# VH-VL binders against q9h9l3: the designs that were tried, part 174

Target 1, 176 residues: q9h9l3
Amino acid sequence: PRKMVAIDCEMVGTGPKGHVSSLARCSIVNYNGDVLYDEYILPPCHIVDYRTRWSGIRKQHMVNATPFKIARGQILKILTGKIVVGHAIHNDFKALQYFHPKSLTRDTSHIPPLNRKADCPENATMSLKHLTKKLLNRDIQVGKSGHSSVEDAQATMELYKLVEVEWEEHLARNPP
Short names: E, the ipSAE of ESMFold2; O, the ipSAE of OpenDDE; V2, 0.75 times the mean of E and O plus 0.25 times the DockQ between their complexes.

## First folded at step 10 (VH-VL)

Design n24 (framework fv_nivolumab; at its last look DockQ between E and O 0.74; V2 from the best seeds 0.56)
Fold by ESMFold2, look of step 11:
Structure n24 (fold): chain C 176 residues (1-176), chain A 124 residues (1-124), chain B 107 residues (1-107)
Amino acid sequence: as target 1 above (176 residues)
Amino acid sequence: QVQLVESGGGVVQPGRSLRLDCKASGFTFSDYDMHWVRQAPGKGLEWVAVISYDGSNKYYADSVKGRFTISRDNSKNTLFLQMNSLRAEDTAVYYCAKEGYYLSSAFLRYFDYWGQGTLVTVSS
Amino acid sequence: EIVLTQSPATLSLSPGERATLSCRASQSVDDYLAWYQQKPGQAPRLLIYDADNRATGIPARFSGSGSGTDFTLTISSLEPEDFAVYYCQQYDNWPLTFGQGTKVEIK
């Protein structure tokens, strides 16, 4: 049985007018929700927009942040060989400049049985906030101070557990 | 310079089909979910459909479910809308629209760029 | 689905005046609200996103405020090019919905 982790990242705006998303925080939790990794990360390029309303990232967080190359190495060591769960996880992998094997990747934003449990249309891409509220009766991402990648990773893992048996069987029958 | 150019509009009879194309340039098309939004003459805006960045997930307004199909070809930077079983109430200007910047666990589904639109008229 | 109700339907003002446009949601959308301007024969143009963030290239006279169910677009001093129709749009939940529009016209 492969070990399973959940990942969530926070991103800041780089590039022209801050429209490029670059990694500035990454959190990884195990199956039980215990934090395996949680670091602020300094992007290799100039930060144009901290996006603090969403990212929770402020200038002071970058002062002693782990350089991207070092953080990436640490993160990939944790992810290697594991089933990795995330929400819109392709954006996390893009920010990491990494692509995890599809057979070991689980994206809670694209699991029809999870939507069915939430009484949502199966093909609607639902936000983590809404799924968490409907299925776990928890409010996450509260206020305007920014998201917590630890909180979001933990919520993502708990959501996946609700459909884990069904979805793992589906993937065995329908390899990605 | 972000550009979205719709084409394929025209006059068509009820019950017929039409395909709209939207050619994108000036951004990495495959990074973004894309939408169709329509506006009947003299009326407001109505969201029609969305397709995920890689084309794997699609969602539709109730008014068009079962009749319209959204698709994309990322190698050609092109978004499509196949409209079948057209009705008079589908008469509208159809816009393709691009979402703003992307986040990892949240979706910001406002539209920072729009095409100029293509008119579809469904008339006997 | 979330209904957005804009008021007033029409706002008749002179250049230099302050315009205040309202958008009310049938349930909380937090701050997942955008405002668009549309001139005759043109596509909508994004003005405000996330309730109060001005889009790139939008003049400082445009501002947005509000959260939850009640939102306001303010144009501090109307210019001739500001006479247009304005729409709010929520993106908190599916389906995405727009308000019916507020026409700002010259008196």
Scores: ipSAE 0.675, ipTM 0.886, lowest interface PAE 2.0, mean pLDDT 92
Fold by ESMFold2-Fast, scan of step 10:
Structure n24 (fold): chain C 176 residues (1-176), chain A 124 residues (1-124), chain B 107 residues (1-107)
Amino acid sequence: as target 1 above (176 residues)
Amino acid sequence: QVQLVESGGGVVQPGRSLRLDCKASGFTFSDYDMHWVRQAPGKGLEWVAVISYDGSNKYYADSVKGRFTISRDNSKNTLFLQMNSLRAEDTAVYYCAKEGYYLSSAFLRYFDYWGQGTLVTVSS
Amino acid sequence: EIVLTQSPATLSLSPGERATLSCRASQSVDDYLAWYQQKPGQAPRLLIYDADNRATGIPARFSGSGSGTDFTLTISSLEPEDFAVYYCQQYDNWPLTFGQGTKVEIK
């Protein structure tokens, strides 16, 4: 069996008017939810907007943060050859400036059986917090102090496990 | 400079069809979920439909479900709304709208840019 | 669906006065709330997103506050160009919904 990990990133605003999303933290957990990687990451560009309400990132977290190029190398070493689970994971890969094979990618925001299990419209893009509340009866991303990428990665893995057998069978029959 | 330009509006009789186009420029179109929002004359704003960045997910307001189809062509930076079985209550200015910045596991579905709108009038 | 109720429906003020607009949600939307300004014949313009973040190019006299179910848009000192209709919008859950609008008109 191929190893599986879940990833979630935090992003800050860089570039003109803070409109560019740049990686500032990455968390990776294994199948059981144990943390394999969790580091603050220093973007190569000036941070215009910390987006602290969502990211939880503050200036103090950038002190001794791992530079982007080094962090990217560490992260890619963990992801390579594994099935990677995420929620709207294309955004994580964009922030990492990384291509992960579609055949090894699982996006819990694009799994119709998962939405069906949550009594949500099958082809609507549902938020991680709403799916986690409906299916795991757990509140995540609470309050104004920022999200935990560890918490989000753990919730994402647990959600995927609810449909893993069904979805892997679907993908075997319908390769991406 | 982000720009959204709608076209395809006009006067159409009840029961007929119309297709709206929205041409995007000034941003990486294929990175963003896109929406249609409408406004009936003298009334407020009503969300109509959304399509994901890759076109795989679509969702509609109950008032248009089964009649309208949203689609996109990322190679042409164009968003579409196919409107079938039009009714008088579909008369509105139709705006295409772009989502704000992206996050990893949350969606910020506010609209930082809007087109100028295209008027659809359904009357005999 | 989440219903957004804006009050007052119409606010009649003079230039230089403070405008305070309310938006109340039928259930919590956390901070997933935006405010738009619309002038006759024009598309809406984003003013505030994430409840209290001022959009690029929006003057400092505009500010947003609130969380959960009660939100406020404040214009500290009205300029002539600020007389318009204002809409709030939630993006916490589907379907996306807008308030009915508050018209800020000159006395």
Scores: ipSAE 0.830, ipTM 0.929, lowest interface PAE 1.0, mean pLDDT 93
Fold by OpenDDE, look of step 11:
Structure n24 (fold): chain C 176 residues (1-176), chain A 124 residues (1-124), chain B 107 residues (1-107)
Amino acid sequence: as target 1 above (176 residues)
Amino acid sequence: QVQLVESGGGVVQPGRSLRLDCKASGFTFSDYDMHWVRQAPGKGLEWVAVISYDGSNKYYADSVKGRFTISRDNSKNTLFLQMNSLRAEDTAVYYCAKEGYYLSSAFLRYFDYWGQGTLVTVSS
Amino acid sequence: EIVLTQSPATLSLSPGERATLSCRASQSVDDYLAWYQQKPGQAPRLLIYDADNRATGIPARFSGSGSGTDFTLTISSLEPEDFAVYYCQQYDNWPLTFGQGTKVEIK
């Protein structure tokens, strides 16, 4: 059996008008919710928009941030060979400029049994915040100070664990 | 600059089919969920359907479920709405709408950009 | 579905006056509330998102407030171009829903 990790990334805006999403923080937790990685990351391009209310990223966080290339190497080392769990995880992989094998990826935003358990439409994408409240009775991403990628990664893992057995069986019958 | 241009509207009889297109430009189309929203003449706005960035997930309003199909071709930056079994109450201006800000773990399902709309009239 | 009720249905004011529009949700939508402006023959335009964030390019006279079930759009001093229909929209849960609209007309 492969080990599972959950990942959540925060992005800032770079490029013209800050429309390019660049990795600025990455958090990885193991199956038990223990933090394996949590670093602020310095994008290679100038930051135009910190997107602080969502990202939680501020200018002072970039002072000693890990350069992107270095951080990417560290993160990929952790993810390689693992089942990677995330929420809308394609955004995280895109920001990392890395794409994990689909067979080893679990996106909690695309798990119909999880939505069903939360009394949500099976074919609709639900926010991590909504699912966490419904299924874990826990509030995350509260306020306007920005998300905690550690908290979000932990919540993502906990949500997946609720449907792990059922979903893994489904995937075994229907490999991506 | 972001642009959304709808086409395909027209007059059609009840029970018939019609396909709407929406051509997107000015942003990375494949990064965003896209929506259709309609507005009956002189009425308010009604959300119709959503399709995920990669087309893998679709969700519809109950009023159109089973009759409408949302799809997309990311290689052509185009959003589609196949409307079957059209009814008089489907008469509306149909807007394609870009979902707002896309975050890693959050879906902000507001619409920051809209097309000009295309009118669909279902009448015998 | 979450029902959004806007009030008043029509607001008659003069240029320079303050406009206050209300949007009430049948259940809490947290701060997942947007406001749109629509002029005749035009597509809606985003004004406010996340209850109180002004969209890019929107004049400072527009502001949003509220959380949970009660929201307010305020236009501090109406300009002639502000006379239009305004819609609120929640994105807390599916299906996405709009209010029925408030028409701001010239007195």
Scores: ipSAE 0.340, ipTM 0.788, lowest interface PAE 1.7, mean pLDDT 93
ESMFold2 (binder alone), look of step 11: mean pLDDT 93; pTM 0.947

Design n25 (framework fv_nivolumab)
Fold by ESMFold2-Fast, scan of step 10:
Structure n25 (fold): chain C 176 residues (1-176), chain A 124 residues (1-124), chain B 107 residues (1-107)
Amino acid sequence: as target 1 above (176 residues)
Amino acid sequence: QVQLVESGGGVVQPGRSLRLDCKASGFTFSDYDMHWVRQAPGKGLEWVAVISYDGSNKYYADSVKGRFTISRDNSKNTLFLQMNSLRAEDTAVYYCAKEAYYQSSAFLRYFDYWGQGTLVTVSS
Amino acid sequence: EIVLTQSPATLSLSPGERATLSCRASQSVDDYLAWYQQKPGQAPRLLIYDADNRATGIPARFSGSGSGTDFTLTISSLEPEDFAVYYCQQYDNWPLTFGQGTKVEIK
């Protein structure tokens, strides 16, 4: 078994005019894409903007949602000591108020060989949607009802697996 | 309050170099991708370059690729644009622009804050 | 590169009239479209993002609509301060591109 998971988080707007991004859902999948964690999370602050177009979060999802402090503890227990894969993953870690070691972090928005396989500029930050369509021939994040963090985490793991051997060799030669 | 303040503009001869600085305040600079956008006198807006929050990813418009270099110093909340081999067609007001935010695996690359701009005139 | 075409190039109207500005993309940009207002000597100001969301502090008379390739900015009743140049911008794909602008001027 690989000690590798993929994560994707959904955020809602809190704070003045909804400008603060607060965690409202987190999904974690294992190497094979099986769901290890998927919970709606209740922010400690009042939700000003559900950002439903992107987040898929609605008021009904906050009923019985896991309080942030409890969810954070559960999530960190899963992530600690593992290689964690994500797309623009620094945003997920910020929402979790968590620091994960760079040596164990894999960000599919910052892997030049992945962009190269997609015929994209190597050093541009490409969206998960575009990389998934180009490399896996699959449409994700379709429609206007919001995104699925499970779908995004699964796609992110599959994208990483396309470059895993090459990228792990690169990291062994060029430690972050 | 969020502020972006550009500096370094001026009059330069073709073929020379100039560096623009953009000082940010009022937000966590190290959390956001940052952009340069320019506007030639009396013309529209043209996107120039982007740098990721940590400086590891950089991308440029074809018109400046190979001549301009974007960089940042997160400890000083400062964005830079090094402009080499300047041409008359690079004459423009250069704006520092902040990307809005990342949301649910979508990059929302609209600009919620802009600097005042700094004028670069490339003339003999 | 995604090309954004704005029409009309110039819109001559009087205060109190409705302004309707068009932005058409050469390929679908989904809802990844923003609108900016620019007055002479000033930086652009964000008006609308994600096609139809009004930015903080922007008056209710401004609204955005559309998706895919066809987008509209509407000013329901022009105020004197609304006479300016308006730009659309797509952020679906690299490079980021702007429309050429629509100038809203006093008749």
Scores: ipSAE 0.782, ipTM 0.915, lowest interface PAE 1.1, mean pLDDT 93

Design n26 (framework fv_nivolumab)
Fold by ESMFold2-Fast, scan of step 10:
Structure n26 (fold): chain C 176 residues (1-176), chain A 124 residues (1-124), chain B 107 residues (1-107)
Amino acid sequence: as target 1 above (176 residues)
Amino acid sequence: QVQLVESGGGVVQPGRSLRLDCKASGFTFSDYDMHWVRQAPGKGLEWVAVISYDGSNKYYADSVKGRFTISRDNSKNTLFLQMNSLRAEDTAVYYCAKEGYYQSSAFLKYFDYWGQGTLVTVSS
Amino acid sequence: EIVLTQSPATLSLSPGERATLSCRASQSVDDYLAWYQQKPGQAPRLLIYDADNRATGIPARFSGSGSGTDFTLTISSLEPEDFAVYYCQQYDNWPLTFGQGTKVEIK
């Protein structure tokens, strides 16, 4: 069996009016929820909007942040060849400027059995916060001072484990 | 600058079909879930349908389920709404609406940009 | 379906006055509530999201507050361009729903 990790990234706004999302933190956890990687990352472009309400990122976090090029290399070394779990994970891969094979990608925002367990429409996308509350009876992303990408990655892995057997069987019969 | 431009509205008889198009520009269309929201003359807003960024997930309001089909073509930055078996109560201005930008695994299903709307009138 | 009830239906005020608009949900929507402004013949414009977060370009006189089932939109001092219809919207659960609207009109 391939090793499985979960990832969650925080982005800040760069470019015109801060509308470009640039990687500013990345957390990766293993199957058991242990942290494999958690670093603040310095974007190559000027930060226009820290998006602190969600990202939790402030100017002080950039002082000792790992430059994007170096962080990207470290992260890709961890992800390569593994099953990578995330929530709306295409956004994380875009921020990393990385293409992960679809066959090794698990997106908890697009797993119909998971939504069914949460009493949500199977084909509607739900937030990580909503699914975690409904299925794990746990509140994440609490308050207005930003999210923990470690907490989000851990919750994402736990959500996937609820449907892992069923979903891996489905994917074996219906390859992406 | 973000722009959403609807087209395809018009006057149709009950039971007929109509297709609405929404051309997007100024953002990476393929990264966002997209919605249709309608507003009957002199009335409030009603959510109609959503399609995921990659087109794999679609969901509809009960009032249109089985009659309307949402679709998208990411290569053309275009969102579609195929409306079949139209009824008088489908008369409304139809807005193309962009979901809020993704932020830290938060799905922000509010609408940060709207098109100007296209009027669909279903009458005999 | 989560029902949003806005009050009052109509608010008649003069420029310079404070406007307070209410939105009540039939069940908790946490902080997943947005406010929109709509002028005649125009598309809605996002004002507030996540109950209290002001959208880009929205003047500081607009503020949102509340959580759970009770929400408020406040306009601290009405400008002529603020006379419009205001809608709240929840995005906690499907289907997405809007309130019926509050019209803010010139007295």
Scores: ipSAE 0.683, ipTM 0.879, lowest interface PAE 2.0, mean pLDDT 91

Design n27 (framework fv_nivolumab)
Fold by ESMFold2-Fast, scan of step 10:
Order: C-alpha cells, then structure tokens, then sequence
Structure n27 (fold): chain C 176 residues (1-176), chain A 124 residues (1-124), chain B 107 residues (1-107)
C-alpha cells in the first residue's frame, strides 16, 4: 500500500493589490494525524496583505521563516510517491508551483460520496469547516486569529478516512 | 484590467431556451470558481449558479435546478448559462461574477468583479 | 437557507451625514459577509468583504463591522455619489444569499 499524507497551506497576498496568493505556511500530517512538517515560509515577493483573519500569518512569523525555494524542496521530498490528501488541493499545488500526479491526489472537496454522507449536495464544493462539523461533529477554524493549517490537515485526513475504502475502489475501477 | 462581458440576452416566450455567454479577460480564468447572479426588474440580487475552476462541480439555486445548466470553456476564457424551460419569473438582468481570492481549506465566495449584465425578458 | 435581513429598508439623509446600515443573519456566518453598492443601471460594486476589509479603491469613509449574526456598514460622511442601494451577502454556506437591500436616498 502506498503511504498517504494530508497537506494544508496558508497563503498571503503578494503582487498588485495583494491579489496573488503566495505560500506562507505549510503543514503535512501522516495517516494517523502526526505532524511531519509545519513551517512558516517566506515568499520571494513582497507581502502586501497578510490575510491574517484566514491565514493566521503575521509579520513576526516571517522573521525566521524558511525561504520558499528551500521549503519547497523539503515539502516535495515528503510528497513525492505518496498519496496526497487535501481540500481544494489544486490551490496548495499552485502555491507550491508543483504538479502532483492525479492518480495519487485525493481532494476532499471533490468526492461525491463524502458530500452524500454529510447530507450535502453531491456536486457542490463544500468547505472543510462544514464537512468536518457534519461528519466529525467537530468545530475547526474557530476564533479570530486565523486558521491552523495543522488542524485543517488533520481534519482533512480524518474526512478522507471516512470514504477511503469506497473511494479507492472507485478509483481502481475508474482511473483518473 | 479584469473584464467580464455578458452576451446572449433577449426577449423569449415562456418554455423556450436561451444561452448566455460571459467572456473573461485580465485574470487567470481557470483558477477561479465562477457564478451567475440575477436581478429581476426593481428587485434585489439572487444567486443562480456556480461552477468550479475545472468544471467538475456545479451547484444551482432551487428555483433554476433542472432547467439551467452552467458550463465553462477554460481554453476560451468563457462561462456559459444554458437556460431551458424559461418562465416569466426568470425575467432579470443576469450577471457573470468572479470570486475573490481564496485561502487553502476556506472558500471566500464574495464577488470582486461583475459583468455589466445582460437582460433576459420572458414574456408571452 | 440563511436569510439576511437588512434594516432600515430606506435611509433618507443629507450629504455630510453619517449612514449606518444593518444586516442580520438567521444563523452565524462567522466573518463570511460582503457588502455591495448598486447605482441605477449599473452592476453591483464590492465595498467590503470578510465583514471588515475594504475592497481595493473603496474610499476610507466606508467601513464594515460585526461578526456572527449582526453586521454593520458605516459611511462616515455621505458624498453625493454614495446615494445608492446597498446589499449584504453571506458566503458561509450554500445557497449564497443576499439581503433585500437598503436604499440610501437624498432627504
């Protein structure tokens, strides 16, 4: 069986008007929810908007943050050859400037059986917060200090585990 | 410079069909979920439909479910709304709307840019 | 469905006065709330997102506040171009919903 990890990233705004999403934190957890990686990451471009309400990132987190190129190398070393689980994971991969094989990618925002278990519309893109509340009876992303990418990665792995057997069988019969 | 330009509106009889197009420019269209929002004459705003960045997820307001189909062509930077079985209550200005920036594991579905709107009148 | 109720329906004020517009949600929407301005014959214009963040190009006289179920849009000193209809919108859950609007009109 292939090893499986879950990832969640936080982005800050760079570029004109702060509208470009640049990687500023990444957390990776293993199948059991243990943290394999959790680092603040310094974007190569000037940060215009910390987006703190959502990202949890403040100027002080950037002081000793790992430069993007170094962090990217560390992260890709962990992800390579593994099944990677995320929520709207294409955004994390864009921020990493990385292509992960579709056959090894699992996006909990695009799994119809997961939405069905949550009594949500099968084809709607549901937030991690709502799926976690409905299926795990747990509140995440609480408070005013921004999201925890560790908490989000852990919740994402737990959500995937609810449909893992069913979804892996589906993918084996219907390869991406 | 972000632009969204709608087209395809017009006057049609009840039960007929219309297709609306929305041409996007000035941003990476394939990175964003896109929406249709409508406004009946003299009334407020009503959300109609959404399509994910890759076209795999689609969701509709109950009032249009089963009659309207949202689609996109990322190679042409174009969003579509196919409206079938039109009713008088579908009469509205239809706006193409772009989501703002997003955060990983959170969706920020406010609309930072809107098209100018295209009027659809369903009249017998 | 999350219902947004805006109050008052109409505000009749003079230029230079302060405008305070309310939006109440039927259940908590956290900070997933935006405000739009619409002038006759025009598309809506984003003013505020995430409850209190001013959109690019929006004058400092516009501010948003609140969280959970009670939200406020404040215009500190009305300019002639501010007389318009204002809508709140929640994006916490599907379907996305708008308030019915508050019209700010010249006295």
Amino acid sequence: as target 1 above (176 residues)
Amino acid sequence: QVQLVESGGGVVQPGRSLRLDCKASGFTFSDYDMHWVRQAPGKGLEWVAVISYDGSNKYYADSVKGRFTISRDNSKNTLFLQMNSLRAEDTAVYYCAKEGWYQSSAFLRYFDYWGQGTLVTVSS
Amino acid sequence: EIVLTQSPATLSLSPGERATLSCRASQSVDDYLAWYQQKPGQAPRLLIYDADNRATGIPARFSGSGSGTDFTLTISSLEPEDFAVYYCQQYDNWPLTFGQGTKVEIK
Scores: ipSAE 0.794, ipTM 0.913, lowest interface PAE 1.2, mean pLDDT 92

Design n28 (framework fv_nivolumab)
Fold by ESMFold2-Fast, scan of step 10:
Structure n28 (fold): chain C 176 residues (1-176), chain A 124 residues (1-124), chain B 107 residues (1-107)
Amino acid sequence: as target 1 above (176 residues)
Amino acid sequence: QVQLVESGGGVVQPGRSLRLDCKASGFTFSDYDMHWVRQAPGKGLEWVAVISYDGSNKYYADSVKGRFTISRDNSKNTLFLQMNSLRAEDTAVYYCAKEGFYQSSAFLRYFDYWGQGTLVTVSS
Amino acid sequence: EIVLTQSPATLSLSPGERATLSCRASQSVDDYLAWYQQKPGQAPRLLIYDADNRATGIPARFSGSGSGTDFTLTISSLEPEDFAVYYCQQYDNWPLTFGQGTKVEIK
């Protein structure tokens, strides 16, 4: 059986007017929610906007942060060959400048049965916060001081586990 | 510079069809969910439809569900709205609108950029 | 669907005065609320997002406040170009909804 992990990344704004999203933290948890990786990551470009309201990242976290190239190598070693679960995970893979096979990717923002269990429209993109509240009765991403990528990765794994059997059967019959 | 340009508006009779196009430039179109928002003459704003960055998810306001189809062509940086079975109540300026940035597992569905709009008039 | 009620419908003021516009949601939208300005014949322009974050290029006289169900847009000292219609929008849940608008007109 393939091992399964969940990932959540924090991005900061780089480039003109801070409009480019660059990786600045990555958290990876295993099937049971145990942390396998959680590091602050130093982007190769100047940080224009820390986006602290959402990212939780401040200038202090960049001191001794792992350089992007090194962090990327560490992260890819964990992800390669595994089923990777995330929420709107294409954004995480883009920030990592990484292609993960569709057959091993699970995106909890694009699983119709999960939305159905939450009494949400099947084909609407629902937020992690709303799905977690409706299905796990848990509030995440609270306040204006930033999100916890560990908390988000753990919630994402728990959400996937609610539909895992049904969704894996669907994917076996309808390969991506 | 971000720019959204709508086209395809015009005068059509009830029951007919019309397709609106929205050409995007100045940002990576394929990274963003895109929306249509309309405004009837002298009235407020009404959200119409959304399409995900890759076109796999689509959602519609109840007032247009089953009649309108949103689609996109990322290779052409173009958003579409196919409007079928048009009614007088669909008369409005139609705006294409870009979502704000995705940030740290949060979908910020405010609209940071809007097109100038294209007028659709449904009358006999 | 989340209903947004704006008040007052019309606000008649002179340049230099403070404008305070309210937006009330039928249920909590946390801080997922934006404000837009619209002038006749123009597309809406984003002013504030996430209740209190000023959009790029928006003058400091515009500020937003509130959370949950009660939100306020404040224009500290009206300039001639600020006389327009203002809309609030929630993006906490589907479908996305707008308030009916507040018209700020010259006295």
Scores: ipSAE 0.689, ipTM 0.895, lowest interface PAE 1.9, mean pLDDT 93

